# VH-VL binders against q9c950r261to396, part 33

Target 1, 136 residues: q9c950r261to396
Amino acid sequence: VPTFEDVKEVTIRRSKLAKWLMEPFFEELIVGCFVRVGIGRSKSGPIYRLCWVKNVDATDPDKTYKLENKTTHKYLNVVWGNETSAARWQMAMISDGHPLEEEYRQWIREVERTNGRMPTKQDISEKKEAIQRTNS
Key: E = the ipSAE of ESMFold2; O = the ipSAE of OpenDDE; V2 = 0.75 times the mean of E and O plus 0.25 times the DockQ between their complexes.

## First folded at step 18 (VH-VL; framework fv_ixekizumab)

Design bb2 (at its last look DockQ between E and O 0.92; V2 from the best seeds 0.81)
Fold by ESMFold2, look of step 18:
Structure bb2 (fold): chain C 136 residues (1-136), chain A 122 residues (1-122), chain B 112 residues (1-112)
Amino acid sequence: as target 1 above (136 residues)
Amino acid sequence: QVQLVQSGAEVKKPGSSVKVSCKASGGTFSNYAIHWVRQAPGQGLEWMGIIIPYFGTAYYNQRFKGRVTITADESTSTAYMELSSLRSEDTAVYYCARGGEWLDSYYYMDVWGQGTLVTVSS
Amino acid sequence: DIVMTQTPLSLSVTPGQPASISCRSSQSLLWEYGRTYLHWYLQKPGQSPQLLIYEVSNRASGVPDRFSGSGSGTDFTLKISRVEAEDVGVYYCMQSIDYPYTFGQGTKLEIK
């Protein structure tokens, strides 16, 4: 069971998605990481859900949008709870901040409620290393 | 292709509750955000709330002070809006509306139901 | 709550003439993602509302190109380059940057 700190280390911010967007290894790097998906804004600020990235969808080249200073048609298929269900999300609506412990607890509860899978500690370790190599 | 079909008109007494249904067809309901909007006779539009079933969450206009409850049933592809403690000023047409085709476009309303007239009379 | 103010509240136009509707918000509708959450809807007589424009300037599917939207921050405009009889109805702007979402009062468009 990965801890909050384990998940935090492999949660990718919007600015990093934009930085790596055009690299040929982009999908392999991002799949299995976490992102904070924006689902609205209240008076006290944005509302996020912490989701696990299942794959990258680039199958419709006409569905373009701006991601920071770039234009793309790549979307993330993200998982909340069970891996058999995914939601497609544009990267422009991913947080550029770090996850909160309450968001991690919400993710844990949803995985448990739906009998979903979690990344192993080995999976997390491999992603941490891949991110470190790419950041330099 | 996508259609939202709402339940029929209702006449209610003050103090009671009403539950309006909104059945979706022609798409994948679990990927939809569903909004509820009402319109009193001769008046403008008022947003009541949204449900995002994939994340199991709903957000409400606080003007209704907990009188509104929005739910969804994925097995029947149906969203519901229940308004309790009805008053005469709740007489209105109630619309459901889907956000964009994909869930990341939840924040505007591209497909609307036909509307349900709810009349509150004593 | 964000207040949306439309002007004019009513207008009457001869067929083929242009029309312009203004919408002002009490707060900026620009999100930190660089997106602006202002949309336009038309409610034709006896019908449900329909989406015309989303995110300031993007036409919804099937909306004729005589409809255009512009603006930024707190000031937005919907233009119809040549009004046709089918354009009659009430036009609403809406913000969706914050819950609760709010609409302008509506602008009734009539043909002379």
Scores: ipSAE 0.735, ipTM 0.912, lowest interface PAE 1.3, mean pLDDT 91
Fold by OpenDDE, look of step 18:
Structure bb2 (fold): chain C 136 residues (1-136), chain A 122 residues (1-122), chain B 112 residues (1-112)
Amino acid sequence: as target 1 above (136 residues)
Amino acid sequence: QVQLVQSGAEVKKPGSSVKVSCKASGGTFSNYAIHWVRQAPGQGLEWMGIIIPYFGTAYYNQRFKGRVTITADESTSTAYMELSSLRSEDTAVYYCARGGEWLDSYYYMDVWGQGTLVTVSS
Amino acid sequence: DIVMTQTPLSLSVTPGQPASISCRSSQSLLWEYGRTYLHWYLQKPGQSPQLLIYEVSNRASGVPDRFSGSGSGTDFTLKISRVEAEDVGVYYCMQSIDYPYTFGQGTKLEIK
């Protein structure tokens, strides 16, 4: 099971998504990363779900939206528990903040409950290295 | 092409509970949220709560003080709203509504059910 | 809870004339992601509510272009350029930035 720190290091913020959006490496790099999906706000604050990115969905060029100062038709297919049931999300609804440990715990529980795929230590390591190469 | 069909009218006594169903057809149930909104006779709209089946979570209007329970059955594409400890003030038409074509549009209601009248009387 | 205040509460309009409804929120409806969570619904007599405008200015599918929405922050407006008989009903603004979602009181539009 990946640690919270592991997941945190491969969680991509909205601003980074916007920055990488048009880069040739983006669609490959984002796979296997995590994102915080905003699912509302309560009196206690914003509510997020930490999700694993399955792939970029750019199959509908006519469905555009604003991401930061850019217009895009690229969406993320993300996984909450089991990758057999991925959900499509606008990147504009991804948090620009760091994940919380409670969000990590929720994700772990859901993956276990649904017998979903748990990223391996190798998966995380490779993704971290890929991200670092991009940031250098 | 998505439609929401709700269960029929209910007549209930004070103190009892009512459970209204909302069946979705024509789309992927897990791709959107379901809202519940009620409207008392001659009054405005009141948001009761939301369920996001994909995330297995529901959020409620706390004005109902825990009397509302929203559930969903993905196998039947049906959402449920149960209101307990009914009182006369709960007499209203109850609507379910879809939160967007995709989950990332959960925050507005683009498809509505036909409504379910719940009458609470002694 | 966020309070939504509509004005006027009732409006009588001659067919072909314009109409304007104001909606004010008790706090900003601007989401941190740059979206403003203000929407308009119309409930025609004897029918379920229907979405007119989402996120301030986007017309829902099938909504005539005589309907338009504008505003920012806490002040919003729904305009009908030329009111028709089929536009009769109660209009509601709604915020969805915070749970619980809240509606305005509604504005009843009638034909004069």
Scores: ipSAE 0.825, ipTM 0.939, lowest interface PAE 0.7, mean pLDDT 95
ESMFold2 (binder alone), look of step 18: mean pLDDT 91; pTM 0.941

Design bb3 (at its last look DockQ between E and O 0.86; V2 from the best seeds 0.79)
Fold by ESMFold2, look of step 18:
Structure bb3 (fold): chain C 136 residues (1-136), chain A 122 residues (1-122), chain B 112 residues (1-112)
Amino acid sequence: as target 1 above (136 residues)
Amino acid sequence: QVQLVQSGAEVKKPGSSVKVSCKASGGTFSNYAIHWVRQAPGQGLEWMGIIIPYFGTAYYNQRFKGRVTITADESTSTAYMELSSLRSEDTAVYYCARGGEWLDNYYYMDVWGQGTLVTVSS
Amino acid sequence: DIVMTQTPLSLSVTPGQPASISCRSSQSLLWEYGKTYLHWYLQKPGQSPQLLIYEVSNRASGVPDRFSGSGSGTDFTLKISRVEAEDVGVYYCMQSIDYPYTFGQGTKLEIK
């Protein structure tokens, strides 16, 4: 079971998504990473869910939106719990902050509740290395 | 393509509860956010809350002081809003509404139900 | 809660003439990195509300080009370039940057 620190190291922020958006390696790099999906804002602050990235959806070129200073039609298909159910999300609504331990616990509970798959320690190590090489 | 069909009008006594249903057809129910909005006779719109079934969570307008409960049943593609401890001021038309076609557009309401009149009278 | 204030609250327009409705929020509706959570709805007589404009200026599906939205921060405007009989109803702005979501008081549009 990956730890909170394991997941934290492979959680991608919005600014990084925007930075890498046009790179030929973009989808390969971010698939299998985590993102914090924004689902609203309360008086106590923004509300996020920690999801992993299943793939990138760019199939509708007419569905454009602004991401930072760029325009794109790329979306993330993200998974909460079981990998057989994904939600399409615009990257503009991904957090630019780091995950919270409570968000990790929520993710663990949902994966367990739905009998979902978890990344292995090896999967995370490979993603961590790929991210580090890209950052140079 | 998507349709929201609500349960019928109800007449309730003060202090009782009402549970309004909202059945969705078309599309994938887990990809929807469902809002509840009410409108008292001759008045404006008042947002009551949202449920996001994919994430299993709901958020409420705290003006109702915990009297509102929003739930969803994915197997029947039906959302519910229950308002308890009814008062005469709760007499209104209650609407359900779906967010955008995709869940990342949860934050506005593009498809609306026909409304359910709830009358609270002694 | 964010207070949404519409002006005017009532508007009578000669057919074919333009109309303009203002909406002001008590707090900025701009999300930290560029998205603005201001939307417009129309409730025609005897009908459920319908989405007109989302995110300030995007027309919902099937909404005619004569409807346009603009504004930023706390000040927003809905314009109808040429009012038609089918435009009669009550117009509401809504913010969705914070829970609870809140509507303006409504602007009733009538034809002279």
Scores: ipSAE 0.786, ipTM 0.920, lowest interface PAE 1.0, mean pLDDT 91
Fold by OpenDDE, look of step 19:
Structure bb3 (fold): chain C 136 residues (1-136), chain A 122 residues (1-122), chain B 112 residues (1-112)
Amino acid sequence: as target 1 above (136 residues)
Amino acid sequence: QVQLVQSGAEVKKPGSSVKVSCKASGGTFSNYAIHWVRQAPGQGLEWMGIIIPYFGTAYYNQRFKGRVTITADESTSTAYMELSSLRSEDTAVYYCARGGEWLDNYYYMDVWGQGTLVTVSS
Amino acid sequence: DIVMTQTPLSLSVTPGQPASISCRSSQSLLWEYGKTYLHWYLQKPGQSPQLLIYEVSNRASGVPDRFSGSGSGTDFTLKISRVEAEDVGVYYCMQSIDYPYTFGQGTKLEIK
């Protein structure tokens, strides 16, 4: 099971998504990363779910939205528990903050409950390296 | 293209509970949220709560003080709203509504059920 | 809870004339990533509500272009350029930035 710190390091915030959006490496790099999807606000504040990114969905060019100062038709297909059921999300609704440990615990619990795919240490390591190469 | 079909009218005594169903057809149940909204006779709309089946979570209007329970059965594409400790003022038409074609549009209701009249009377 | 205030609560319009409904929220409906969570619904007599406008200014599918929404922050407006008989009903604004979602009181539109 990947540690919270491991997941945190491969969690991509909204501003980074906007930055990488049009890069040739984006669609490949984002796979296997994590994002925090906003699912509302309550009295206690914004509510996010930490999700694993399955792929970029760009199959609907007519459905555009604004991400920061950019217009895009790229969406993320993300997985909360089991990848047999992925959810489509606008990147604009991704948090620009860091994941919370409670969100990590929720994700772990859901993956286990649904017998979902748990990233291996190797998966996380490779993703970290890929992200670092992009930053250089 | 998605349609929401709700269960039939209910007549209940004060203090009892009612459970209204909302069956979705024509789409993928896990791709959207389900809202519940009620309307007392001659009154406006009141949001009761939301369930996001994909995340298995529901959020409620605290004005109901825990009397509302919203559940979803993905195998039957059916959402449920149970209201307990019924009072006369709970007499209303109860609507389920779809939150978005995709889950990221959960926050507005683009498809509505036909409504279910619940009458609470002694 | 966010309070939504509509004005007027009722209006009678001659067919072909324009109509305007105001909706004010007790706090901003703009989220940090740029979406404004203000929507309009129409409930025709004897029917379920139907989505009219989402996110301030986007017409829902099938909604005629005589309907338009505008506004920002806490002040919003729904306009009908030429009212038709089929536009009769009660219009509701709704915020969805915070749980619980809240509706305006509704504005009843009638034909003269």
Scores: ipSAE 0.868, ipTM 0.947, lowest interface PAE 0.6, mean pLDDT 96
ESMFold2 (binder alone), look of step 18: mean pLDDT 91; pTM 0.944
OpenDDE, look of step 18: ipSAE 0.860; ipTM 0.946
ESMFold2, look of step 19: ipSAE 0.664; ipTM 0.899
ESMFold2 (binder alone), look of step 19: mean pLDDT 91; pTM 0.944

Design bb4 (at its last look DockQ between E and O 0.68; V2 from the best seeds 0.55)
Fold by ESMFold2, look of step 18:
Structure bb4 (fold): chain C 136 residues (1-136), chain A 122 residues (1-122), chain B 112 residues (1-112)
Amino acid sequence: as target 1 above (136 residues)
Amino acid sequence: QVQLVQSGAEVKKPGSSVKVSCKASGGTFSNYAIHWVRQAPGQGLEWMGMIIPYFGTAYYNQRFKGRVTITADESTSTAYMELSSLRSEDTAVYYCARGGEWLDSYYYMDVWGQGTLVTVSS
Amino acid sequence: DIVMTQTPLSLSVTPGQPASISCRSSQSLLWEYGKTYLHWYLQKPGQSPQLLIYEVSNRASGVPDRFSGSGSGTDFTLKISRVEAEDVGVYYCMQSIDYPYTFGQGTKLEIK
């Protein structure tokens, strides 16, 4: 079972998504990573859910949006709990902050509730190394 | 095309509760946010709350927090709004509304139900 | 809660003439870079509300291009370049940046 630190190391922030958006390695790199999807704001601040990236959806070329200083029609299909079900998400609504331990616990709880899949520690290690190679 | 069909009009006594249903047809129900909005006679719109079935969470307008419960039944593609401890000022048309076509468009109301008149009187 | 204030609360427009409705929020509706959570709805007489404009300036499907939205931060405007009889109804702005979502008071548009 991956730890919070394992997941934190492979959680991609919005600024990184925007930085890598046009790179040929983009989809290969971010699939299998985590993102924090925004589901609204309360008076105590934004509300996020930590989700696992399944794939990039670019099939709707007319559905463009602004991601920081760029325009794109790329979306993330993310998984919450059950890996057979995905939700499409604009990258503009991904957090630019780091995940919180409570968000990780919510994700673990939902995976357990739905008997979903988790990445292995090896999956995370490989993704962490891929991220590091891209940054070096 | 998604359609939202609400339960019929209700007449209720003060102090009772009402549960309005909102059945969605078309699309994958769990990929929609469902909002509830009410409109008292001759008045404007008031957001009551919403549910996001995919994440299993509901969000409420705090003025209703103790009296409103929003739920969803994914197997029947139906959302519910229950308002308890009814008062005469709760007389209104209650609308359900779906967020945008995709879940990341949860934050505006694209498709609206026909409305359900709830009348609270002695 | 974020207060949404519309002006005017009613207007009467000669067919074919423009109309303009203002909406002001008590707080900025800009969430980080990219999105401003201001939307417009029309409720025609005897009907449910319908979405006109989302995220300040994007027309909903089937909305004529004579409707346009603009603005930023706390100040927003809905414009109808040439009012038609079918445009009669009550217009509402709404913010969805913070819970609870809140509407303006509504602006009743009539043909004179």
Scores: ipSAE 0.672, ipTM 0.898, lowest interface PAE 1.7, mean pLDDT 91
Fold by OpenDDE, look of step 18:
Structure bb4 (fold): chain C 136 residues (1-136), chain A 122 residues (1-122), chain B 112 residues (1-112)
Amino acid sequence: as target 1 above (136 residues)
Amino acid sequence: QVQLVQSGAEVKKPGSSVKVSCKASGGTFSNYAIHWVRQAPGQGLEWMGMIIPYFGTAYYNQRFKGRVTITADESTSTAYMELSSLRSEDTAVYYCARGGEWLDSYYYMDVWGQGTLVTVSS
Amino acid sequence: DIVMTQTPLSLSVTPGQPASISCRSSQSLLWEYGKTYLHWYLQKPGQSPQLLIYEVSNRASGVPDRFSGSGSGTDFTLKISRVEAEDVGVYYCMQSIDYPYTFGQGTKLEIK
């Protein structure tokens, strides 16, 4: 099971998504990363779910939305529990903040409950390295 | 093409519970938020709660003080709203409604069920 | 809870004339992602509510261009450029920026 620290290192925030959006490496790099999907607000503040990114979905060029100062038709297919059930989300709904440990725990529980795939230590390591190369 | 079909009218006694169902057809289910809204006779709309089946997360209007339970069965594309400890003031038409899809926010309700009348009387 | 206040509560309009409904929220409905979660619904007599406008100014599918929404922050307006008989019903504004979602009292629109 990946640690919270591991997940934090490969969690991509909204501003970074917007920055990488049109880069040729984006669709490949984002796979296997994590994002915080906004799913609502409560009295305690915004509510997020930490999700694993399966792939970029750009199959509908007619459905565009604003991501910061950019217009895009790229969505993220993300996984909450089991990889067999992915959901598409606008990147505009991704948090620009860091994940919370509570969100990590929720994700772990859901993956376990649904017998989902846990990223391996190797998976995380590779993503971390890839991200670092990009940031250099 | 998307429709929400709710269960039939209910007549209940005070103190009992009612469980209303809402079946979605013509589209995906897990990708949506299912809201429950009620309307007392001659009154306005009151949001009761919602569920996001994909995340298995439900949110409730705390004014109901834990009397509301919202669940979803993805295998049957059916959402449920159970209201316990019924009182006469709970007499209302109860609506389920769909809030967005994966590509959109869950924050507005674009498809509504036909409503379910629940009458609470001695 | 966020309080939604509609004005007026009732409106009688001659067909072909314009109508305007105001909705005020007790706090800003602007979310950090730049969306404003104010929506309008219409409930025609004997029917379920239906989405009219979402996120302040977007008409729902099938909604005539006679309907328009505007506003920001805490003040919002629904306008009907020329009221028709089919527009009769109760209009509700709703916020969804915070739980619980809350509706305005409703504005009953009638034809003179």
Scores: ipSAE 0.330, ipTM 0.815, lowest interface PAE 1.8, mean pLDDT 92
ESMFold2 (binder alone), look of step 18: mean pLDDT 92; pTM 0.949

Design bb5 (at its last look DockQ between E and O 0.68; V2 from the best seeds 0.00; counts 0 for: pae E 4.2 > 2)
Fold by ESMFold2, look of step 18:
Structure bb5 (fold): chain C 136 residues (1-136), chain A 122 residues (1-122), chain B 112 residues (1-112)
Amino acid sequence: as target 1 above (136 residues)
Amino acid sequence: QVQLVQSGAEVKKPGSSVKVSCKASGGTFSNYAIHWVRQAPGQGLEWMGIIIPYFGTAYYNQRFKGRVTITADESTSTAYMELSSLRSEDTAVYYCARGGEWLDSYYYMDVWGQGTLVTVSS
Amino acid sequence: DIVMTQTPLSLSVTPGQPASISCRSSQSLLWEYGKTYLHWYLQKPGQSPQLLIYYVSNRASGVPDRFSGSGSGTDFTLKISRVEAEDVGVYYCMQSIDYPYTFGQGTKLEIK
């Protein structure tokens, strides 16, 4: 079971998504990473869910939006809990902040509740390495 | 293409409850954020709450503290709003509205149901 | 709760003339990343509300070019460059920066 620190190290922030958006390796790199999906704001601040990226959907070139100062039609299909429940999200809604431990615990509980799949520690290690190579 | 069809008008006594349904067609229901908004006769719009079926979570206007419950049934693509301990002031048209499939669409309501009149009288 | 104040509450306009509706919030609606969470709806007589403008200035699908939105921070304006008969109804601004979402009181637009 990956730890909070394991997941944190492969959680991609919105600014990184925007930075890598046009790179040929973008889709390969971010699949298998985590993102914090914004689902609203309350009196105590923004509300996020920590989700696992399943794939990138770019099949509708007319469905465009602004990501930072760029325009894109790339969307993230993400999983919270069970893989069969993947949902498509704009990258503009991904947090530029670091994940919180409570968000990690919520993700763990949802995976357990739904008997879902999660990355192994080895999967995380390989993704960490890929991210490091991209940054070097 | 996306449509929201609500259940029919209801007449209720004070102190009872009402459960309004909102059936969605078109698109993927798990991606919808469903809002509930009411409008008392001759009055403006009042946001009651939201459910995000994908995350199984609902947020409520605290004005309705404890009286409103919003749920969703993904197998039937239907959202529900239940308002309990009804009073005459709860007489209103109740709307469901979709925030959209995409997360930046949560923040506004682009598809509305036809409305459900709930009348609370003795 | 964020209070949304619309002015005027009622507006009578000659067909073909412009109309302008103001909306002021009790707090800034600008969130990080440059988005401002202010939207406009129209409720035509006997109908459900419909989305006109989202994020201050973006027209919803099917909304004619004569509708435009502007503003920032706490002050916002909806303009109709040429009012037509189909534009009658009640216009509402709404904020969605914080739960609960709140609407302005509405501005009734009618043809004189």
Scores: ipSAE 0.273, ipTM 0.766, lowest interface PAE 4.2, mean pLDDT 88
Fold by OpenDDE, look of step 18:
Structure bb5 (fold): chain C 136 residues (1-136), chain A 122 residues (1-122), chain B 112 residues (1-112)
Amino acid sequence: as target 1 above (136 residues)
Amino acid sequence: QVQLVQSGAEVKKPGSSVKVSCKASGGTFSNYAIHWVRQAPGQGLEWMGIIIPYFGTAYYNQRFKGRVTITADESTSTAYMELSSLRSEDTAVYYCARGGEWLDSYYYMDVWGQGTLVTVSS
Amino acid sequence: DIVMTQTPLSLSVTPGQPASISCRSSQSLLWEYGKTYLHWYLQKPGQSPQLLIYYVSNRASGVPDRFSGSGSGTDFTLKISRVEAEDVGVYYCMQSIDYPYTFGQGTKLEIK
């Protein structure tokens, strides 16, 4: 099971998504990363779910939306529990903040409950390295 | 083509519970957000809660003080709203509504059920 | 809870004339993602509510272009450029930036 710190390091913020959006490496790099999907707000503040990114979905060019100051038709196909129930989300709904440990725990519980895929230590390491190469 | 069909009218006594069903068709249920909204006779709309099956979570209007329970059965594409400790003030038409599909936001209700009248009387 | 205040609560309009409904929220409905979570519904007599406008100014499917929404922050307006008989009903604004979602009191539109 990946640690919270591991997941945190491969969690991509909205601003980074917007920055990488049109880069040729984006669709490959984002796979296996995590994002915080906004699902609502309570009196205590915004509510997020930490999700694993399965792939970029750009199959509907007519469905555009604003991400920061850019227009895009690219969506993230993300996984909350099991990959069989992956769903698409606008990147505009992704948090620009850090993941919380509670969100990490929630994700772990859901993956376990649904017998979902748990990233391996190697998966995380490779993703971390890929991200670092991009940031350099 | 998405439709929400709710269960029939209910007559209940004070202190009892009622469970209203909302069956969805024409889309991917697991990617929906299902809202429950009620309307007392001659009154406005009141949001009761939401369930997001994909994330396995429900949120409630705390004004109901824990009397509301919203559940979903993905195998039957059916959402449920149970209201306990019924009072006369709970007499209302109860609506389920879709908050969108996986491509859309959950934050507005674009498809509504036909409503379920729940009458609470001694 | 966010309080939604509509004005007027009732409106009688001659067919073909314009109508305007105001909705004010007790706090900003602008989310950090850049969306403003204000929506309008119409409930025609004896029917379920139906979505008219979402995110301030977007018309729902099938909604005539006679309907328009505008506003920002805490002040919003629904306008009908030319009221028709079929527009009779109760209009509600709703915020969805915070749980619980809250509706305005409703504005009853009637034909003179």
Scores: ipSAE 0.364, ipTM 0.820, lowest interface PAE 1.5, mean pLDDT 93
ESMFold2 (binder alone), look of step 18: mean pLDDT 91; pTM 0.946

